# VH-VL binders against Uncharacterized protein ycf23 (ycf23): the designs that were tried, part 11

Target 1, 265 residues: Uncharacterized protein ycf23 (ycf23), of Porphyra purpurea (Red seaweed) (Ulva purpurea) (p51373)
Amino acid sequence: MTISSKISSDFDKQSALKVITGLNNFNIPQIKQMALASEIAKVTYLDIVADTDIIKEVESVSKIPICVSAVKSKELLKCQKTGVNILEIGNYDCFYEQGRLFHSEEIKLISKETRNLLPHATLCVTLPHILKIEEQVKLASDLQRIGIDMIQTEGKSTSISKTDHLSGMIQKSASTFSSTYTVSSKIRLPIISASGISSLTSPIAFLYGASGIGIGSNIRRLQDIGSMVIYIYEVQAAISSNHNIQQNINHSIQSSKISHQLIPY

## First folded at step 17 (VH-VL)

Design z4 (from z1 with heavy chain D102E E103D)
Fold by OpenDDE, fold request of step 20:
Structure z4 (fold): chain C 265 residues (1-265), chain A 122 residues (1-122), chain B 107 residues (1-107)
Amino acid sequence: as target 1 above (265 residues)
Amino acid sequence: EVQLVESGGGLVKPGGSLRLSCAASGFTFSEAWMYWVRQAPGKGLEWVGHIKDKEDGGTTDYAAPVKGRFTISRDDSKNTLYLQMNSLKTEDTAVYYCATYEDLGYFAMDVWGQGTLVTVSS
Amino acid sequence: SYELTQPLSVSVALGQTARITCSGDNIGSYNVQWYQQKPGQAPVLVIYYDSDRPSGIPERFSGSNSGNTATLTISRAQAGDEADYYCQVWDSDTYVVFGGGTKLTVL
C-alpha cells in the first residue's frame, strides 16, 4: 500500500512525471521507444496497458518503474504478479470515443475489488471527467476510504479540440486542473493531473495541487527516441522553472476569482 | 449454506399492490448488495433493481419499467430483502428472483433464490 | 442503454463443443457472467469475470471475452447441458444487463 520512496519523493517535490503510452496502445516498438526515452529522461514512471507481454517487452529495455492501467481487477491482478510498481484503474480516454463510460459506482466497485485482491499494492484510480466536480470529489473521498493510494484527474475534449489541437489541449488541461484543484483540497492522496498536459501546461498542474503530471498525447506522436527525450526534457524544464514561484502563484489563484470560475468547468 | 428464499408472490389485479420478501441465510446479509431479477413467462432475465449495503449508502436503483412503482428495501436485523410493488401491470407478471454475490466479486450474482411467481391479471 | 445480443438458439451434438456468443459494444471492457437456466429452475452462475468458474461447475464450461464478443464454450456437451444461457454485465448506467438468452439444444 505504501508508495515507493522514489515515487513518493517526486510527489513530495511536486515534480513527478508520468509517461502514458495509452490504454489502447499495443504498439510494442513505440512503447519500447517511450520506455527508453522515459528512462533516459529519468521520468518517475511509465504507464502502459495491463498486458504481461508488454510488461516483459518494457522490462527488456528499461528499468523505469511501471504502472499498468486497466478497467478490470482481474487484469490488474495478473500484472501485479509480474512485480509492476503501480496498478491503475483508469485512463479511460480510448473508451469515450467508443461511447463506453465509467461512472462512480462502477469505479468504486472495481476499486474495492482490486484492493481486496491486492491489499498491499499501490493503486491509482482515474476520475472520469464526465462526472461533475462535486461527483469527482465524492468519488475521490470514497476511493480514499476504500484504500486507494493516488488519484488521477483527466480533462475533457471540447469543440475547440476538434479544430485546434493546441487550444484543445489547453481546454482539456483546464478541466483537469479544475478537478485537481478541487479534489486536492478535499482529500489527502497525491493527485496526478493528466489529459491535455504538455510543456506549456505542466507547471500549472502543480500550482493547482498536483503531485505529478501525466503526459501522453504529444509524446505518442513523436517518431523517434531522441525527439521523445527532448520533449520530456522540455516538460521537465518547464516544471523546474516554475517551482521557485509556485507558492506565490498558488496564493494568487486561491485569492482570485479564477478558482471559482474553474470549479464549474 | 448460503440460501435465499423468496415469498409473497401470488395473483393480483392490475393496479394492485404486492410485497415480496427474500429471506437470506448463510452469509453476512448486511454487507451484501441485494438484487431483484424477474423473468416473464417464456422470456429472458430482466434486472428489476438493487439495494446497496449500508456501508455503501444503502441506496437503491431501479430499472426504467418499474421505476416509481417498485420500492426495494431491506431489514438487516432480519436478514430480509423486500420488494414493494405498486400499480402493478400485466407486463409485471413474472417469476421474481432475489440474488446476491458471495465470494466471487461484486459484478456476478452467484446466489439466487428459487423465485416467487407474481401474476397480474384481471 | 447498453444492450447484449445473443443468438436465439444453438444446437450441439452429444460430446461436441457448443459455443454461445454474447455481443455488445466494447463488451471486452466489461466483466461478463454466464448463467445457465433449466426449465422451472433458477439461474445458475456457470462463468464469471469472463472465464472463471464457480466451485462445482465442470471444467467443460469455459469463457472468453474480447472486443465486442464474449463466448461461452461448453466442451463435451452432455444432455444435461440443454438449457437457456444468459450473458450478463454490470453497466455503470443501467447496472445489471442481461442478454436475451440462448437456448442450447443437445442433439
Scores: ipSAE 0.912, ipTM 0.958, lowest interface PAE 0.5, mean pLDDT 93
Fold by ESMFold2, fold request of step 20:
Structure z4 (fold): chain C 265 residues (1-265), chain A 122 residues (1-122), chain B 107 residues (1-107)
Amino acid sequence: as target 1 above (265 residues)
Amino acid sequence: EVQLVESGGGLVKPGGSLRLSCAASGFTFSEAWMYWVRQAPGKGLEWVGHIKDKEDGGTTDYAAPVKGRFTISRDDSKNTLYLQMNSLKTEDTAVYYCATYEDLGYFAMDVWGQGTLVTVSS
Amino acid sequence: SYELTQPLSVSVALGQTARITCSGDNIGSYNVQWYQQKPGQAPVLVIYYDSDRPSGIPERFSGSNSGNTATLTISRAQAGDEADYYCQVWDSDTYVVFGGGTKLTVL
């Protein structure tokens, strides 16, 4: 089970960053802006809805590696036939709001089917936040056995968080970080933390065992490519500072000094 | 050729018990989830329960009307699925089918037995 | 509990197109199966995963699924198409869910 060479280096360095356009986002102009901003900022990859027309539109303006997300194996297979080999079962959040839930057994069946149909693709599966943490760990272990390559965590939101944007982001990021910490202590797969992650909170994901993070909603709200690039650079600065701290901790055993390296603007 | 053959149906009084069997052939039984589906006379199809393969824990799930009264089991050495029905009620009267998937997808039950009739009456 | 709703009956003239609907909340996020059942027989899968046909099912049978409605379409209806038709999904909480069934009558 190998992770695509297009993204593996960033995961190996525990510095992967993906930009998520959203499973219910079919706004092609916005998606193309996000793709261009992601390429300019050298984001690891872009995660879009499993739609062959949207894949073609993104490819027309960007060379960024593409991941497609769906909840049905048939949609992932259709997209793989266009040449996309990074695939995700997940991004359930838009379905929760409509009362459509995903639990362990259904996700396992979709995952087994997708792996059987696509034995060599890079597969990522999102652990539903509706599962208790112990259930998330069990599902992650089962997915590892099935041959899934990567795990994504997601965060819980409450009705209170819907009325206070900052509180909702903090609650989602704390939820996804708890899942990241617990799951990373029990399984060996790379973990991507998503939901409510910002420049403020992104270093926590890596301290808790993530190999990458996903960001989306804060970028989708921005008016133009320039603002998107600046936001992504801010997140990358936080990631790079965390990576330098980890490297400097390793060096401090021998050098007796620790330094915080600034990153490019 | 994939086949499922149910047996063990018959007439039983309310409160009685009956055990159905489903003999499987032509596929790797031990790697398949197996399903029981019933159909009361003149009515539609109703899921009764299912049992997972050993790799997925061999556990069972049941529809609410039969939970606690029916037990699904399997014997992988004999390629046989069982349905133990206890405390039978008149509303359990139905044709009982065993079903599974072959290779079209895990959500597509493309293999069905012919059914066995269970009649619960005095 | 997840529910699927089908009309009780649909009539179609020989050679015409029949459409049988299956309604459910967000059914477009499920893989929808359709089964044909003739009197005294076991169900036969005619459409799986919304729109795919098993081997041996004529191209006259087609399916679609979006939003809150899945549809089985039978073009050029034949007398042999007269049967009961059930839609089905696999749901995380209710597991296997069948619609109530639709009796197709070919006139």
Scores: ipSAE 0.831, ipTM 0.917, lowest interface PAE 0.9, mean pLDDT 89
Fold by OpenDDE, fold request of step 20:
Structure z4 (fold): chain C 265 residues (1-265), chain A 122 residues (1-122), chain B 107 residues (1-107)
Amino acid sequence: as target 1 above (265 residues)
Amino acid sequence: EVQLVESGGGLVKPGGSLRLSCAASGFTFSEAWMYWVRQAPGKGLEWVGHIKDKEDGGTTDYAAPVKGRFTISRDDSKNTLYLQMNSLKTEDTAVYYCATYEDLGYFAMDVWGQGTLVTVSS
Amino acid sequence: SYELTQPLSVSVALGQTARITCSGDNIGSYNVQWYQQKPGQAPVLVIYYDSDRPSGIPERFSGSNSGNTATLTISRAQAGDEADYYCQVWDSDTYVVFGGGTKLTVL
């Protein structure tokens, strides 16, 4: 239940960086590249699919803290036994295109079940973007009550968000920022902002109340470890450079209610 | 011993009403989601609806065929689940089971009653 | 709505292995339960969460679930295994979803 000291420290510093390999990513060579890049860049932790073989492969190349993601408690239980650092119910993005949706009730049930099975594990739960903001807030509150340790937000993909232009980059992360802002105001748990996060938008997440950010889509597009490391460095540099501007921007965000206006729901 | 016992089934005319009861014992009823499942003669199992426990809001959900006509309720003080069936149709003819879960998990129904037969006929 | 598809019937020789499939889109992402129902009786849970057995269920019963197909396997089939078998999932939209059921005949 207790977040590790290193991860907690990064959360407190609002500098936590999560690298997300993908729930449906079973490309071991790529995962190993991402793991090694993450190790080199000293990211906070790596998120991989809940698979003991993949865990083993990652551990063979990196000592980075590991988060495993799944949608079944049994899969998480199996992975917990290997000594992973975080167990996550979520990263549902791979299911959306296939029409598999997770609503609040199912997530709550999985969460309760997982917590019951793993009373001392560090648990994270992703809030589906398919839920309205109010529903996300309600779910987050319920999850906090259930005993979840951290929350991850995700964004809705739009036609505009598919562009790599500046506007597209902003649009890609707008939804998750809105969720982050709204949810963080209602719960005490650390929030990881994920989905559509880039080096450009990474600093903004923390202004919206995030304790950390998750990056995945962009890094998965890279072909070699060197480029991955460079990309992560760029993200980290962006976070560091804007860390001191948080207070002033937060007031502006609150006054303008940007979080609600940017929600594409 | 965990047990569910349905009652209230019988013959009713189309358009009529019937109220089924499910008496629970051997577990903490108030903390359990309760389900109604029916089975038409010679047919498969069909979810009718469920009611959540009070902690989860005590809300209900229904299958499309019965929505608006059936109402699930519970009396935790009596350890009893109810199914109020209104505007009954011939296609509602079935054995009605109440079911719930124990400690195995939330997604499985490991406790079933023996069912009560409801026959809707002119 | 989410649907589960089962074969109408499966036959197995006494002592042989029966396999009953349950197909559904991304069923591997669901916890699949299997229920046995004999004539005139209520359903009995025989497999839950893909592969776990409730107490009292013989080890001959096993389950697997991946991709789009869940499978109930009954090894060393006995005459008493003849029954209807239903797969079931809990779906976010439709909640409890049952397959159409499979009649297992032991020859």
Scores: ipSAE 0.912, ipTM 0.958, lowest interface PAE 0.5, mean pLDDT 93

Design z4 (from z1 with heavy chain D102E E103D)
Fold by OpenDDE, last read:
Structure z4 (fold): chain C 265 residues (1-265), chain A 122 residues (1-122), chain B 107 residues (1-107)
Amino acid sequence: as target 1 above (265 residues)
Amino acid sequence: EVQLVESGGGLVKPGGSLRLSCAASGFTFSEAWMYWVRQAPGKGLEWVGHIKDKEDGGTTDYAAPVKGRFTISRDDSKNTLYLQMNSLKTEDTAVYYCATYEDLGYFAMDVWGQGTLVTVSS
Amino acid sequence: SYELTQPLSVSVALGQTARITCSGDNIGSYNVQWYQQKPGQAPVLVIYYDSDRPSGIPERFSGSNSGNTATLTISRAQAGDEADYYCQVWDSDTYVVFGGGTKLTVL
């Protein structure tokens, strides 16, 4: 199946926003909050772990399009039967700290298997940041050949990104932008830039060839729906400003209590 | 029916060479990854290496203990998998199996040969 | 190097349920296969992708995988189930990885 009209439209407009709840997030109350916030803010789609119970919980509070993430084709197959919009192989960030790494060959095999099992599903694959940029490009090309519909890039934390200064904030997203730029130059698939994306850096992703952006870590730190919505609004405002809409993004970042709380992260 | 049949095993002295063959039938050999797995007497299963299909580049990977000494190759026109073993050591003594996957997925080996015994001894 | 750990041996009374574990870091993120091997025979796949059963394998064989442990469960154990059992995963760095094997004895 092709990408839905709404999602495709957002990709074409370079305004797509993906909210990522986390591959290891099974906190249903929090996921519901994020789902509701996403609905209110009218984000493009919500990414949740491939779990049918969680899908039902999300659907009970929101009509937002759903993407499910997993690293096993079986898990995606099970979720596809529920009618979710996107199936993603990826969002590996929770595995890195545990020493579980995914390289190109394994990802290709999972992708091939998933596509074979689900010939009409919308498939997304995350490119691991542990791969060299050349390897990411090659993987992306192979995935395109396999029949994957979209690609997500991810980044890595650096020592500089651990600081709460402006340079550190930008550095948090630098790696995913590099991946986005190099990959978008070599493939035709839409690219979602994720990892370290904020209201400050979100416009940069699109400059480097992204069709959309994914936000996760910062929104997951918020404790209520209102804060989540406001945060999403800030990101959306930044994206809109990239489209020649006059808006004082710097003032928003400097004056927003939520933004201040997120700066060190 | 999918079938794998190993041959070429035997007795060889340390430092010697031996070539094993695995004849495949009942499936499209050229589209399948092929694996070599060995089992020393009274020991467990050990991956030796594999060769990808031509679509995936036909490249090979090897376990550390055999890397540089063993070479896996395939002749798709003959539906045959090979294992060239050079500089054999006593610890290479094992039953060698060829294995592949059919319809269950890429990560499982659902088809195995009967194995062929390689004995490396002075 | 990724490693899988199995108990050396497990015993089960005839008609009872045997459980064989396979431990590995984050093994839940891998597709785990189980192979049965009887003396003088080649391994036979009995479980693949954690819990799926190949054709011809009895329903008595089941599998689960989560966290750091995969488990092969053999219900209503029969004398013919006595064999060595190996777990296996496909790892990005080491490719095919087998556990050390578990000898199942049916009493």
Scores: ipSAE 0.909, ipTM 0.957, lowest interface PAE 0.5, mean pLDDT 93
Fold by ESMFold2, last read:
Structure z4 (fold): chain C 265 residues (1-265), chain A 122 residues (1-122), chain B 107 residues (1-107)
Amino acid sequence: as target 1 above (265 residues)
Amino acid sequence: EVQLVESGGGLVKPGGSLRLSCAASGFTFSEAWMYWVRQAPGKGLEWVGHIKDKEDGGTTDYAAPVKGRFTISRDDSKNTLYLQMNSLKTEDTAVYYCATYEDLGYFAMDVWGQGTLVTVSS
Amino acid sequence: SYELTQPLSVSVALGQTARITCSGDNIGSYNVQWYQQKPGQAPVLVIYYDSDRPSGIPERFSGSNSGNTATLTISRAQAGDEADYYCQVWDSDTYVVFGGGTKLTVL
């Protein structure tokens, strides 16, 4: 099994939750707080920068499953040698602002190389939001053929004003949900929706075909473990409410003898 | 034994055409991306273009100075890479190398041919 | 269009350490290759993926890459190290990018 047994159950239940610390986050005290909060709240796994010292620091305070993210296969290989077997090519956010872009061809080469070097690791690849939706679908299909285990979507903001972060967060989440919906209809890999997802919007990801979600910036802004745990519980409650609502809708349809399907848009 | 051998270089007049070949051996040519790199006399290395394998669509990309004038193709049955050069300019005078990756990683060109000289002069 | 900048030349005394820099925006996010080229010869890969050595390259060749600068270091310089050296990355928009080359002179 390529998907690690440490996380597979939550993906099978379409309830996986990943906490993302970020590729440009080397703040060990903050990362340790996020790890502790994630463990207390029973988050599926923590996604950190591919750094062996940071892995060691997280393991010193938490047993939470660790995923590492990088844009270079060499960094992923180095981290896998410490025992981490959940690896990601992606989380490109810090590079977009620097003008460093990743397109399909480079991502495919990195992905093929990583799979060849690590034939049994759990590999996730982020689809860049800079690709048109048709290109994202093509890339996801190619990654499935390469043997990648999971796909992560991300979104972009087109907000004119930087001071309206709620509008930017809604645009990012709408963008990633659109990608999730379209990609999930064309491939057979589990999909993680990320970018701008809040407790209020998290159920939409699963309605659109995700098996999990990634959250990061809303947790990173919090100053203490208690606040982080409360936020994570709110997200988990939203996910649980969505599954309960789906069950009630199916039951109501059966009991009323109405047989039409819900139509997602 | 991994080898790349370029051929077809020579003297041509501006506006003329020339076709270079790169014979490959010792690796699975059909699964490799192939690159053309040139070096003008006394100057540095310059990427000319590349062609992907069939699985990745067999498509090509070119450096701006040669786009529209140069065409890269491959014949997997003959393990041969081609560079068709049309509308040649004196600035195209260079040693032309073919190159590829083998075993160190897709971003590391560890296999190079000996180069073939193309001289464009009136 | 992504660009790499190298000094035109570097001189080193026999037995001393030479350092050749390659500058580019966020070059630390790329896999950096270094090639050695002697007159009349094809380039030879001496460092790949920032710091790794192909088989046959002596340990006195080393590399580093972080931020905006990659560096090729040649310790205990020998007469045979006199050559041109090129850095290279593979970029999603510009594809294969070479630096302008650095002539290493061993005195």
Scores: ipSAE 0.819, ipTM 0.914, lowest interface PAE 1.0, mean pLDDT 89
Fold by OpenDDE, last read:
Structure z4 (fold): chain C 265 residues (1-265), chain A 122 residues (1-122), chain B 107 residues (1-107)
Amino acid sequence: as target 1 above (265 residues)
Amino acid sequence: EVQLVESGGGLVKPGGSLRLSCAASGFTFSEAWMYWVRQAPGKGLEWVGHIKDKEDGGTTDYAAPVKGRFTISRDDSKNTLYLQMNSLKTEDTAVYYCATYEDLGYFAMDVWGQGTLVTVSS
Amino acid sequence: SYELTQPLSVSVALGQTARITCSGDNIGSYNVQWYQQKPGQAPVLVIYYDSDRPSGIPERFSGSNSGNTATLTISRAQAGDEADYYCQVWDSDTYVVFGGGTKLTVL
């Protein structure tokens, strides 16, 4: 099924902003805060765990488009019936910490199953950052063939990124952008860059071929709606101030250490 | 009717070889992943390996205990799955089942053969 | 490697409810299948994808899966339910993984 006009428009304008609450986030008060903040800031859509109760809670406070994430097709099927806008296989952050990994074959099977069950739904799939860049490209290509509508890329977690240092943030975002750049050059689907994204790095994602960006970890650390709104405004302002900038970053991508580690030669 | 029928089991000495066959009928064999599962006498079910369909590359994966010794292959024109077992060990003694999925999903094996017994003994 | 743990045996009185557990790390993130095997027979799928029943399987059979435990529930146990039961998942690293099996005795 075709992506909704509003979301598609934001993709075309390279201004799409996705707020990610977390696959293991069942904190209803926090989710509502994030939903309200997203509504106030008029983000493109909100991503929540595939749970019908949580969907209802979000809908009670916001009219923002909803994306639900899961790793089982049945969970997505259940949520699709509620009228959510996007169904996503992905946002595996919580599983990495637990040692639960998803490789390409399992993701393809889940994707095939989900598409078979939901032939007209808008489907998104997250590419695991644990995969090599060539594996991500191959997976993205296969997912496109399967009929997935959009792709989300992740950055690799490093010890530096865990410290929230500026250098770590840049490094993490660089990984995500490398994935975005490489994958976008091989497939036609819109790509959401969703790791290491901040007000500082958000404009860069679009230069690397992203159709949209996803923010999650940073906004989840905030304690009130006001702070969340301000944070989102900062990201949106950064995007807006750079939305007309098209620069060639091939030299940077090719010369970066991350590029040499991720891109096969 | 969907059906799998194993054959080729028997008695073999350690170090010997044996080839099992699984004849499939009642479904589009060429589009299905096929699995081998074995069960030693009085023991539980153990995955041996699988082969993907041609669309998914037709590649194979094996359990660690049989890797390098067993080979799974398929002939889609004959709707037949094979298990070539070389360098057989006594611990390979088991009933060998072929299995696949039909309409329920990719992660469940809803179709099983009757199994064929392989006995490795001196 | 990924492992599934089942109790060796479970007993249930005729007409009562039997519960067989299958434990694994983050098993809730997997689709869990249950197979019934009677002596001298091939396994039969009785539950797939945590809680769905194949055609021909009685409604007395049900399944659940969350956290680190999946459960097969057999209500109104019948003599014919006496069998070995195996849980199974598909793992990215080890592919098909079976539990050790549980012998269900109907008393």
Scores: ipSAE 0.909, ipTM 0.957, lowest interface PAE 0.5, mean pLDDT 93

